VH-VL binders against q8ixk2r445to577. Designs and how they scored, part 218

Target 1, 133 residues: q8ixk2r445to577
Amino acid sequence: FFGMLQNKGLTDYCFDYNPPDENQIVGHQVILYLCHGMGQNQFFEYTSQKEIRYNTHQPEGCIAVEAGMDTLIMHLCEETAPENQKFILQEDGSLFHEQSKKCVQAARKESSDSFVPLLRDCTNSDHQKWFFK

## First folded at step 10 (VH-VL)

Design P25 (framework fv_zigakibart)
Fold by ESMFold2-Fast, scan of step 10:
Structure P25 (fold): chain C 133 residues (1-133), chain A 119 residues (1-119), chain B 107 residues (1-107)
Amino acid sequence: as target 1 above (133 residues)
Amino acid sequence: QVQLVQSGAEVKKPGASVKVSCKASGYTFTGYAMHWVRQAPGQGLEWMGYINPYSGTTKYNEKFKGKATMTSDTSASTAYMELSSLRSDDTAVYYCAREKYTDYYFDYWGQGTTVTVSS
Amino acid sequence: DIVMTQSPSTLSASVGDRVTITCRASQDISNYLAWYQQKPGKAPKLLISAASTLQSGVPSRFSGSGSGTEFTLTISSLQPDDFATYFCQQYYSYPYTFGQGTKLEIK
């Protein structure tokens, strides 16, 4: 799977990575933003190692969650995916982070109408359902 | 260079409809949300809503639901805002404004379209 | 809806003056606040975003500060080109809302 990673519940919003400095592609939080179909900041690849890769060109960024945290951060991809970079895209559209046993949910930043993906206890909410478009 | 060029002034009778256009150039039209903002004479700015030109998905200020319709034409890189059942208090300058990518504030504005509703 | 209130509504000043315009939000909007300048017959122009981030090409005499509910726009040494109406805008929650405007006029 590759393309835009869109949320079922928060319609018209996609995974997006827009770091302030293009010369440093790691260390910033992944966000959700209006889907635009241009690729670029919204182009992700789901790999056989259960990684969500930001770019298909080397070196690639891989989405990770630091131990004890709930935010999705961009890290450098490794030859063998570490556990904190593995997400299981399940049959029902849930994106399950196996190391934490939590699911990725579309959530508000602070209470604003800006959005981010966060780890939350797994539920049957459409805000936890994702698909590639 | 980013430019938003709006259609010319309109004079309409009460009960009529008006459709304002906003032609974008200098960037990828589908990559940026387009918002509409109204300014009545001697008054402040009022947000009407936005359209995502990629998907056609719209979000309206409740005040304008059923009154304003936002559409876009990707091939023409043009956004439209149609106002129906015009009343005299719809007399205003209507602006299109581009949303700054991922940051939500308005970085570029059209020059405005004056709509006058009177006999 | 979040109500944005500006003060003063009208401000008379002379070239070289330091002027301050205040904007108050009816609830916490963090730093999701923009300032726009509008000259007669023209569209608004973005000056400041995220309460304090000066936009490229905007003179350094403009500055913004504040967070939460209280915000200020300051012009440190007023120039002739600065006589205009200034609007604050919250982009924290829909519907986005603007202050009523502050008209800066020549004394």
Scores: ipSAE 0.825, ipTM 0.927, lowest interface PAE 0.8, mean pLDDT 93

Design P26 (framework fv_zigakibart)
Fold by ESMFold2-Fast, scan of step 10:
Order: C-alpha cells, then structure tokens, then sequence
Structure P26 (fold): chain C 133 residues (1-133), chain A 119 residues (1-119), chain B 107 residues (1-107)
C-alpha cells in the first residue's frame, strides 16, 4: 500500500511529515493535516517489513516510536526494521504497534484544533482507523 | 509569487444573495486551506470558516451555518463564498485568506470585496 | 469561544517612540497567536506568528512575546510607516477569533 494515510474518524486529515529544514529530515514529529492529494509530505509507503516509509526526501525515513513515548517520529530506515518501527495495519483499519501493544490514534495536540497521531490503548474508535487513499 | 485576487464590490438589496470569488495564483491551490474573514464598518475581524480545496471539506463558524456556503473550483484555482438572505448587518469587507501549511495562521490575504446591503 | 482583548484600543505616539500593545486570551492558547497590521483600505498583513516568530520581510523593530493568556507586540522605534491598526488572532481553537484592534495614531 502507498499513498495518503487518512483517518476514518477525523475524516479530512492525513498523515503529514513537514520537517522545518530540508537538511534536517529526521527527528521530527509526524503530524496530521488536511489532506491535499499532492503526494510529497503526505505520501507514505507501507512495506512488507511493516514499516511506514517516507521517501519524499532523502535519506528515506521510517516512522518510529521511542521507548516510553507515545509520539510518532521520523527516524532513518534500517536494512532490517527494528521493532519500534513496525506497525501492523489490521483488516479493521487499526494500526497496531506491537512492541508497545498500542494503537495509533488521531488526537488533539494539547487541547487545540491541531492534530497528531499518538499511541493510545486500543479501542474500536474511528479515530484509530486508517486507510491508504 | 503568491496572489489572491478577489471579485469587485457588490451592492445588494435585503433578501438577495451574493457570491464572492477569490482567485489564487503562484502556488498549488489544492495544497492550502482557504479561509473567509469579514470586517463590518467599525467592527472587528470575524472568522467565517474554511474550505479544503482538495476535498471540498468545510468548517463553518456556527454563526454562519445555513447563511454562508463555501465552494471551490480547482481547474480555475478559485474559491467562492456565497452569502444568502442578506441583511443590512451583512455590510462588510469580505476577505479570503490562505492558511500557512501545517501552521494554521494566515500568511496571505486577498485585497477584500466590499459588500453593501441597502434598500 | 475564546475572547481576545487588546489594550489599548487607541494609542497616540511619535516617531522614535517605543510602543507596546497587549493582547489577552480568555483561556490558555499556548503560543498559537498571530499579529497582523492593517492600513486604511488594505487587507491585514501578517507580522508575527507563534507569538514571537517575525515573518520574512518584516522590520526587526517589531517583536512579539508571551504565551498562555498574555501577549505583547512591541515596536522598538516607531517609524512613519507603522501608523496602522494592529490585530491579534488566536488559532488554537475554532472558531478563530481576533482582538478588537489597536489603532496607532500620530501624536
């Protein structure tokens, strides 16, 4: 699968990676933003190693969750995907991070109307359901 | 360079409708949310809502639900805001404003369209 | 809705003065605050975003500070081109709301 990774509950929002500096491609938080259909910052690839890969900029990045954290950040991809970079896209649309046993949820940043994907306890909420478009 | 060019001034009777246009150039139109803000004479700025030109998805200020309709034409790179059942207190300058990508504040504004509602 | 209150509503000053405009939010908006300048007959122009980030092309005499509920716009040495109305805006939560404006007049 590849394309825009859109949320079912937060219906007009997609995974977005907009690093503030072209020369600082990794280390920043993945966000959710209004879907725009242009690829680029919203183009992701789901690989056979269960990675969510970002290849709009070089070097290619892979979404990861650091130990003890709930935020999704961009790291360098490895030849063999480490466990913190593996997400299981399930048939019901949930995106399960097996290492933490948590699901990716569309969530408010603080209490604002800006949004980010965060790890949360798995529920059957539409805010935890994702699909490629 | 980024430009937002709005349609010309309108004078309308109470009960009429008006449709204001905002033509975008200098960037990819579908990549940025377009907001509408009005300014009545002697009053402050009032946020009306936004449209995502890619999806056609909209968010309205509750005050304008059922009153304002936002649309867009991607082939023309033009956003529209139609205001129905005009009253004298709809007299205002209407602005389109582009949302800064992923940052939410308004980085570019149209020049404004004056709408006067008089009998 | 988040209410934005500016102080003062009108400010009279002379070229070379240091002027300060304050904006208060009715609840915590973190740093999701922008400042706009509006000249008569013109659209607002973005000066400062994220409470303190000066926009490209805006003179360095402009600065912003604050977080949470209290915000300040400062012009360190007023120039003739700066006589205008200034608005703060929160973009933390919908509906987005603006302060009532501060009109900066020649003394």
Amino acid sequence: as target 1 above (133 residues)
Amino acid sequence: QVQLVQSGAEVKKPGASVKVSCKASGYTFTGYAMHWVRQAPGQGLEWMGYINPFSGGTKYNEKFKGKATMTSDTSASTAYMELSSLRSDDTAVYYCAREKYTDYYFDYWGQGTTVTVSS
Amino acid sequence: DIVMTQSPSTLSASVGDRVTITCRASQDISNYLAWYQQKPGKAPKLLISAASTLQSGVPSRFSGSGSGTEFTLTISSLQPDDFATYFCQQYYSYPYTFGQGTKLEIK
Scores: ipSAE 0.820, ipTM 0.929, lowest interface PAE 0.8, mean pLDDT 93

Design P27 (framework fv_zigakibart)
Fold by ESMFold2-Fast, scan of step 10:
Structure P27 (fold): chain C 133 residues (1-133), chain A 119 residues (1-119), chain B 107 residues (1-107)
Amino acid sequence: as target 1 above (133 residues)
Amino acid sequence: QVQLVQSGAEVKKPGASVKVSCKASGYTFTGYAMHWVRQAPGQGLEWMGFINPYSGGTKYNEKFKGKATMTSDTSASTAYMELSSLRSDDTAVYYCAREKYTDYYFDYWGQGTTVTVSS
Amino acid sequence: DIVMTQSPSTLSASVGDRVTITCRASQDISNYLAWYQQKPGKAPKLLISAASTLQSGVPSRFSGSGSGTEFTLTISSLQPDDFATYFCQQYYSYPYTFGQGTKLEIK
């Protein structure tokens, strides 16, 4: 699948990657921001290796979660996807992170109205349901 | 390059409605939230709310819920803010302002629309 | 709502002076603070974002500092064009709120 990865519960928000430096694609947190339909920062590809790729850049970025962390960070893609970069997009819309056994949830940053995708225990919440548009 | 051009001054009687427009150019209109801020004569700035032109989704300051209505026309790249049941204390300059992408502060402002409510 | 309080409300200064304007938030807003300059009859202009990030095209004599609840805007060597009203704004949580403004006047 290709497109904007939108949240069912937080209906106006999409996965967004807006690194401060175009030449340094790696190491920054993936956020949720108002969906805008322009692609680029909100255009992702879900691959047969279960990666979520940010392929509007060369070299390509792949979303990862580091051990012990709950935030989604951009890493470089590898020829064979490592465990921390694998997400299973399930039929119910859940985005299951294989290595941690947790689900991606739309959440507010602590005490603010900024939103980010975070790993949380899997529930049937609409905030854990995602779809490509 | 980026410009926000607002409609002209309005003089209204108490109880009337007014609709202010903000025409955007020089960028992709649907890519940026548009906020509305008012400033009463000699007073500070007051945030009213915003609209996402892509989805039509809105967020209002509680003080303006039921009083202000924000809409947009993507084909015209124009945002609108309508105030109903005008009172003399709605006399103010109304600004549209574009939200800086993913950073939430306002990077570009319209020139302002003066709304005067008098009998 | 987060209340933003500026001090002083009015400041008289001379060209060449170093001036400091303070902004206080009623709760921790991290660095989600912007400073705007407004000249009579005109819309506000963004000067500083994220408490300390100077915007492109803004003269280097302007600087911002602070985090949490205490913030400062400094003009190191006041120029004639700097006489204006300055507003701080928090964009940490809705509703977004502004300080009451500091009017910088010729002494």
Scores: ipSAE 0.570, ipTM 0.881, lowest interface PAE 2.1, mean pLDDT 92

Design P28 (framework fv_zigakibart)
Fold by ESMFold2-Fast, scan of step 10:
Structure P28 (fold): chain C 133 residues (1-133), chain A 119 residues (1-119), chain B 107 residues (1-107)
Amino acid sequence: as target 1 above (133 residues)
Amino acid sequence: QVQLVQSGAEVKKPGASVKVSCKASGYTFTGYAMHWVRQAPGQGLEWMGWINPYSGGTKYNEKFKGKATMTSDTSASTAYMELSSLRSDDTAVYYCAREKYTDYYFDYWGQGTTVTVSS
Amino acid sequence: DIVMTQSPSTLSASVGDRVTITCRASQDISNYLAWYQQKPGKAPKLLISAASTLQSGVPSRFSGSGSGTEFTLTISSLQPDDFATYFCQQYYSYPYTFGQGTKLEIK
């Protein structure tokens, strides 16, 4: 799949990655921002290896979650996808992070109304349901 | 260059409705949230809400729910804000303002539309 | 709602003066604060974002500082073009809220 990764519960919000410049594409948190349909920062590739790839800049980025953390951050893609970069998009729309056994949920960032994708215990919430558009 | 051009001044009677337009140019219209802010005569600024021009999705300040309706026309790169059941205290200058991508503050503003409600 | 309070509401000053306007948030907003300048009959203009980031094209005599709940806007050497109303705005949480404004007028 290719496209914008949208949240069912937050119908206006998509995965978004806006790196500070072309020479520093890794190490920053993936956010949720208004879906704009223009590709670029919101265009992701879901691969057969269960990666969520960001190919707008080189080298290619892959979304990952470090052990013990709950935030999604951009890492460099590897020839063989490590477990922390594997997300299973299930038929019910859940995005399951294999290594942590948790689901990606649209959530508020701390005390802000800014939204970010975070790992949470899997529930039947629409905030944990995602689809490519 | 980025420009937001709003419709002209309106004078309305109580109970009427008014629809203000904001035409965007110089950037990709669907890539940015458009906010609406009002300013009553001699008063401060009051945030009304925002619209996502791509999806048509909206967020309203609770004070304006049921009073204001925000819409957009992507082919015309124009955002709209309609006020219903006008009262004298709706007399204000209404601004559209573009949200800075991923940073949330307002980087460009329309020139404002004066709405006067008089009986 | 987060309440934004500016001090003073009116400030009289002369060209060349150093002026400071303060803005207080009713709760912690980190650095999610913007300052706008508004001249009579015109739309607000963004001066400073993220509490202290000067916008391109804004004269260096303008500066912002603060975090959390206390913020200041400083004009180091007031020019005739600076007589205007200044507003602070939090963009930390919805609804976005503005201070009541500080009118800077000629002494």
Scores: ipSAE 0.126, ipTM 0.729, lowest interface PAE 5.3, mean pLDDT 89

Design P29 (framework fv_zigakibart)
Fold by ESMFold2-Fast, scan of step 10:
Structure P29 (fold): chain C 133 residues (1-133), chain A 119 residues (1-119), chain B 107 residues (1-107)
Amino acid sequence: as target 1 above (133 residues)
Amino acid sequence: QVQLVQSGAEVKKPGASVKVSCKASGYTFTGYAMNWVRQAPGQGLEWMGYINPYSGGTKYNEKFKGKATMTSDTSASTAYMELSSLRSDDTAVYYCAREKYTDYYFDYWGQGTTVTVSS
Amino acid sequence: DIVMTQSPSTLSASVGDRVTITCRASQDISNYLAWYQQKPGKAPKLLISAASTLQSGVPSRFSGSGSGTEFTLTISSLQPDDFATYFCQQYYSYPYTFGQGTKLEIK
């Protein structure tokens, strides 16, 4: 699968990665932004190793969550995907983070109307359901 | 280059409706949210809401819910903002403004459309 | 709603002066602040984004600083073309809100 990774509950929001410096594409938080259909910062690939890859810039980035953290950050992809970079996209649309046993949820950033993907305990919420468009 | 061209000035009577257009060129119309901003005579700027031309999704400032309706026509690369049940205090200049994706600020503005409501 | 307050509301200055306009947010908005310049009868023009990022084509005499709740726009050496109304805007949360404006006029 590849394309825009869109939220079922927040139907106008997509995974988005916009690093401040194109020469430093890793280490920043993945955000959610209004889906724009242009690819680029919203174009992701879901791989057979269960990675969510960002291939727009080089070197290639892979979404990861460090142990004990709940934010999704961009890391360098590895030849063999480490457990912190594995997300299982399930039939119901949930995006299960294998290492933490938690699900990716569209969540409000602080008290604002801005949104980010965060790890949360798995629920049947549409805010935890994702699909490629 | 990016250009937003708005429809001409309108003079309406109380109770009428008005539909302002904003024609975009020089970029992929569906790739950017279009915002509407109001400026009453001699006053500051007031955000009304946005439309995402890609999805048709809208977000309104609570103050304008039920008063303003935002739509877009992708084939014409044009955004619209309609005001219903016009009152004298709707007299203002209405601007469309493009929202830069992921950054949220307004990088390009239309020239403005003056709407005058008088009896 | 986040309230944006500018000071002063009106500023009289002479060509060559260093002028500073301040903008305060009623809550923390990080660096999600833009500055716009508006001349009479014209649409606003973006000058600065992300509190301090000067837009392409904007003269280097303009600079922005601040984060959180306190922000400033500085013009290091005022030129005739700079007499206008300046607005700050937060884009941290909806509804997006603007300051009331600072009118910069000839002394």
Scores: ipSAE 0.047, ipTM 0.681, lowest interface PAE 6.3, mean pLDDT 88

Design P3 (framework fv_zigakibart)
Fold by ESMFold2-Fast, scan of step 10:
Formats: C-alpha cells, structure tokens, sequence
Structure P3 (fold): chain C 133 residues (1-133), chain A 119 residues (1-119), chain B 107 residues (1-107)
C-alpha cells in the first residue's frame, strides 16, 4: 500500500513528514497535518517488511520508535527492518508497533491543536484507526 | 505569484444572506487550508473558521456555527463564505487568508470584502 | 478561549525612534504567535511568525521575541511607512485569537 495515511477519528488528518533541513532527513518527529493530496510530505509506503517508508528523499527514511519512547521519529531504513521500525496494519485499521506492543494514536502535541502520532495502549478508539487513501 | 482576490462590497437588509468569494491563484489550491477572518468597524480581528479545499472539511469558531457556511470549488480555485440571517452587527470587512503549510499562521490575505447590513 | 492583550493600545513616536509593543497570552502558547501590520483600508500583512521568525521581504528593523505568555515586537528605527496598527495572533489552539491592536501614530 502507498499514499496518504489518514486517521479515522481525526478524519481530515494524515501522516506528514516535513523536516526543517532537506539534507538531514532523520531524527525529526512525524506529525499529523490536514490531508492535501499533493503527495511528497504525506506520501508513505507500507512495505512487506511492515515498514512505513518516506521515500521522497534519498536515502529512504523509515518511521521508528525507540525503546521506552512514544514518539514516531524518522530513521534510516535498514536492509533488514529492525523491530523498532515494524508496524502491523491490522484489518480493523489499528497500527500495532510490534516491539512495544502498543498502537499508534492520533494525539495533541503538548496541549496545542497541533497533532502527532504517538504510541498508546491499544484501544478500540477511532483515533487509533488508520487507512491508506 | 500567490494572489487571493475577493468579491466586491455588498449592502444587504436584515434577514438576508450574503456569499463572499475568494479566488486563489499562483499555487495548488487544494494544498492549503483557507481561513476566514472578520473585522467589525473600528474593531480587531476575529477568526471565523477554515476549510480544507482538498477534502471540504471545515472547522468553525463556535460563535459562527449555524451562522457561517464555508465551501470551496476546486475547478474554479475559489473558496466561499456565506452568512445567513444577517443582522446589523454582521457589518464588517471579511477576509480570506491562506494557512502557511504545516505552520498554521496566515501568509497571504485577500483584500477584504465589506458587508454592510442596513435597512 | 485564549485571550490576547496588547499594550499600549496607542503609541506616539517619531521617525528614527525605537518602538516596542507587548502582547500577553492568558495561557502558555509556546512560540505559536504571529505579528501582523495593518494600514487603513488594507488587509493585514504578516511580519513575524513563531514569535521571532522574520517573514521574507519584511525589513530587518522589525524583530520579535518572547515565548510562553509574554511577547514583544520591536521596530529599531521607525520609518514613515511603519505608522499602522499592529496585531498579535495566537495559533496554538482553536479558536485562533488576536490582540486588540496597537495603533502606532506620528508624535
């Protein structure tokens, strides 16, 4: 699958990656932003290795969560996907992060109306349901 | 060059409705949220809401729910804001403003449309 | 709603003066603050975003500072074109809100 990764609960928001410096693709947090259909910052590929890839730039970026953390950050893709870069997109729309046993949820950044995907205990919330558009 | 061009001034009677347009050019219309802001005579700026032209999704300031309706026409690259059941206190200049991508502040503004509600 | 309060409401100054206006938020808004300039009969023009980032094409005499709840806009050497009303705006939470404005007029 590939395209915009949209949230069911925050119905108008999509995964977005817009690093401040195009020459430094890794290390920044993945955010959620209004879906726009232009590709680029909102174009992601879900691979057979269970990666969520950002391949607008080279080398390719892969979304990861470090042990003990809850934020999704862009990391370098590896030849064999490490456990922290594996997300299972389940039939109910949940994005399950295998290493942490948690689900990706649309959440506020701090207390603002700026949104980010975060790892949370898995629930049946629409804010934890995602689909490619 | 980015431009937002709004429709001309309107004079309406109480109880009427008015529809203001905002024609965008110089960028991909569906890529940017369009906000509406009003300014009553001699007063400050008041945020009304926004529309995502890609999806048609909207968010309104609670004060304007049921009063203002925001729509867009992708083929015409035009955003609209309609006010219903006009009262004298709806007299104001209405602005459209484009949201800076991923930064939320307003980088371009229309020239404004004056709406006067009077008998 | 987040209330934005500007001071002073009116400021009289002369060309060449250093001018500072203040904007206060009723709660922490981090750096989600913009400054706009508005001349009579015209739309607002973005000057500064993210509290301190100068917009392209805006003269370097304009600068912004602050974070959290207290912010300032400074004009280091006032020019005739700078006499206008200035508004701060928070874009931290909906509904977005503006200060009441500071009118900068000729002394």
Amino acid sequence: as target 1 above (133 residues)
Amino acid sequence: QVQLVQSGAEVKKPGASVKVSCKASGYTFTGYAMHWVRQAPGQGLEWMGYINPYSGGTKYNEKFKGKATMTSDTSASTAYMELSSLRSDDTAVYYCAREKYNDYYFDYWGQGTTVTVSS
Amino acid sequence: DIVMTQSPSTLSASVGDRVTITCRASQDISNYLAWYQQKPGKAPKLLISAASTLQSGVPSRFSGSGSGTEFTLTISSLQPDDFATYFCQQYYSYPYTFGQGTKLEIK
Scores: ipSAE 0.687, ipTM 0.895, lowest interface PAE 1.3, mean pLDDT 92

Design P30 (framework fv_zigakibart)
Fold by ESMFold2-Fast, scan of step 10:
Structure P30 (fold): chain C 133 residues (1-133), chain A 119 residues (1-119), chain B 107 residues (1-107)
Amino acid sequence: as target 1 above (133 residues)
Amino acid sequence: QVQLVQSGAEVKKPGASVKVSCKASGYTFTGYAMHWVRQAPGQGLEWMGYINPYSGGTRYNEKFKGKATMTSDTSASTAYMELSSLRSDDTAVYYCAREKYTDYYFDYWGQGTTVTVSS
Amino acid sequence: DIVMTQSPSTLSASVGDRVTITCRASQDISNYLAWYQQKPGKAPKLLISAASTLQSGVPSRFSGSGSGTEFTLTISSLQPDDFATYFCQQYYSYPYTFGQGTKLEIK
């Protein structure tokens, strides 16, 4: 799959990555923002290795979750995807992070009304359902 | 280079409807949310809501639900705000304003459209 | 809804004066506060975002400070072009809300 990764429950919000510096694409949190199709910040590729790739920069970025954390951070892609970069897009639209046994949920960021994707216990909530647009 | 140009002043009778336009230029129209803000004579600013021109999705201030309808035409790079069942207390200057990408504050404003509702 | 209250509502000053305008939020809004300048018959213009970030092209005599619930806009040496109404706005949560405005007028 390739395109904008949109949330079913938080209608009109998409995965968005807006790195502050073209020379440093890693280490920053993935956010959710109103789907706009502008720039390359909202275009991702879901690969056969179950990666979510940000292909607008070389070397390519891959979304990861660090051990013990619940935020999605951009890392550099590796030749063989490490476990923290693998997300299973299930038939029901759930995005399952196998290493943590949790699902990606659209959630409000603490201290503001900004939205971010976070790992949460898996539920049948529409806020945990994702699709490529 | 970024410009938001609004339609001209309107004078309407109570019960009528009015549709205000906001034509955007100098940027990718679908990349930015467009907000509407009103200002009654001699008073402060009041947020009405926004439209996402890319998707057509809207969010309204509860006070304006059922009174205001926001739409957009991407081919014309124009946002619209329609007020129905006009009353004298709808007399105000109506502004469109562009939301700064990922920052949420308003970086550019239209010049305003005066809507006067006479008895 | 978050209520924004400005003080004073009207401020009389002379060219060269240092003036301060205060804005208070009814709840913690972190630094999600913008300041706008509005001249008679004109649309508001963004001066400051994120409580303290000066917009490009805005004179350095303007500065903003504060976080949480109390914010201040300062003009260090008032110029003739600065006589206007100033509004604070929270963009922390919907609905977005504005202060009632502070009219800065010639003494």
Scores: ipSAE 0.328, ipTM 0.795, lowest interface PAE 3.4, mean pLDDT 89

Design P31 (framework fv_zigakibart)
Fold by ESMFold2-Fast, scan of step 10:
Structure P31 (fold): chain C 133 residues (1-133), chain A 119 residues (1-119), chain B 107 residues (1-107)
Amino acid sequence: as target 1 above (133 residues)
Amino acid sequence: QVQLVQSGAEVKKPGASVKVSCKASGYTFTGYAMHWVRQAPGQGLEWMGYINPYSGGTKYNEKFKGKATMTSDTSASTAYMELSSLRSDDTAVYYCAREKYTDYYFDYWGQGTTVTVSS
Amino acid sequence: DIVMTQSPSTLSASVGDRVTITCKASQDISNYLNWYQQKPGKAPKLLISAASTLQSGVPSRFSGSGSGTEFTLTISSLQPDDFATYFCQQYYSYPYTFGQGTKLEIK
């Protein structure tokens, strides 16, 4: 399945990846931005290996969270998805990160005028519910 | 300087409709959600819903679904809230308020529009 | 819907007093709570966001604390300009809900 990954609580905000340098797609934080319906930086693919892939540039990027961290960053996709790149999109809309056992939540970026997806303890908050459009 | 300027007071008969406007200035209109909150005389605040001016997408408090309609005009930097089939208990001050996406709070409010419904 | 309950509904105090207003949520809302001040005939004004973050230009005598289900707004030394109605508001989930308000009156 693929499309724009939108938040239920932070209505009309979507996963967005806009690296500062289009020739360096790895190592930057995934952000949330107003859903624009144009694909591009907001177009993601959810794979059978439970990856969230960014296919706009080559090589393909996969969203990951490093052990002990709570931010979502872009890594290179691997032949076999490592645990830090696996997210379970549950029936209730929760996006569960297997390695950390935490859920992806829409949150403000401290000392910034933007929103980002962060790992938080799982709750039944609408800010932790996601769906593809 | 951020400003939200609302339309003037309205007096309506039961069964009529009213459309309140909220003109924004001093910021990028499409970058912030516009919420509507009402306050009946001597009562507390009640959240009605919001519109995303960029997409036109709306979210309503279930109580107002089918009763209130929120729209926006990007070229005029104006948000609208129309309330239909007015009843006496719709008498209230209606506020527009900008949601700061950084923190999910209402940092600027319109001055309020008093709507009086009387038979 | 998340129900927000404030206490007291009315509070009488004198200039110089330390006043505390409590806000309780019907379920855990983490720190997703804002406080607003409303003076007669005026729109509400944001005082504190995310339970404890004081807004720019708001006097330092105002402070907020709490998390989960119980929150407090404190005014360390009440001034004449502080007589107003105070509202808490949760933004943990839609619909956003407000407490019924606490009216701070001159004793």
Scores: ipSAE 0.006, ipTM 0.563, lowest interface PAE 11.9, mean pLDDT 86

Design P32 (framework fv_zigakibart)
Fold by ESMFold2-Fast, scan of step 10:
Structure P32 (fold): chain C 133 residues (1-133), chain A 119 residues (1-119), chain B 107 residues (1-107)
Amino acid sequence: as target 1 above (133 residues)
Amino acid sequence: QVQLVQSGAEVKKPGASVKVSCKASGYTFTGYAMHWVRQAPGQGLEWMGYINPYSGGTKYNEKFKGKATMTSDTSASTAYMELSSLRSDDTAVYYCAREKYTDYYFDYWGQGTTVTVSS
Amino acid sequence: DIVMTQSPSTLSASVGDRVTITCRASQDISNYVAWYQQKPGKAPKLLISAASTLQSGVPSRFSGSGSGTEFTLTISSLQPDDFATYFCQQYYSYPYTFGQGTKLEIK
């Protein structure tokens, strides 16, 4: 699967990676932003190793969650995906982070009307349901 | 370079409708939300809403729900804002403004369209 | 709705002066504040974003500061081209709201 990773509950918002420094592509937080269909910052690949890969810029990035954290950040992809980079896209649309046993949820950043994907306890909320477009 | 060029001034009678256009150039039109802001004579700026030109999805300030309609034409790289049932207090300069990608503030503005509602 | 209140509404100053305009939000908006300059008959021009980030092409005499509820725009040495109306804007939450404006006039 590949394409825009869109939220079912927060309609019109997609996974987006917009690093502020082109010389340091890795290390920044993944956000949610209005879907635009241009590819690039909103184009992700779901791999057979259960990675969510960003390959628009070099080096290739893979979404990860650090131990004890709930934010999704861009890390370097590795030859064998480490556990913190594995997400299971389930048939109901939930995106399950196996290492933490939590689900990715569309959430407000700092109570603002800007949005980010965060790890939360798994629920049947549409804000935890994702699909590739 | 990025430019937003709006349609010319309009004079309308009460009860009429007006459709203001905003033609974008110098960037990928579908990649950026387009917002509309009005300024009544001698008054401050008032946010009306935005449209996502890619999806056609819109968000309106509650004050303008049922009054303003935002649309876009991707083939023409043009956003539109239509006001219905015009009243004298709709007299204002109407601006389109582009949202800075992922940062939400307005980085480019159209020159403004003056709409005058009079008998 | 978040209310943005500017002070003063009108400010008279001379070339070379240091001028300060304040903007207060009715609730914590972190640093989600932009400042715009508007000259008569013209569209607003973005000066500062994220409370303190100077936009490219804007003279370094302009600066912004603040977080939470209190924000300030400062012009360190006023130039003739700076006489205009200045607006603050929050983009923390919809509906986006602006301050009422501060008109900077020649003394």
Scores: ipSAE 0.786, ipTM 0.921, lowest interface PAE 1.0, mean pLDDT 93

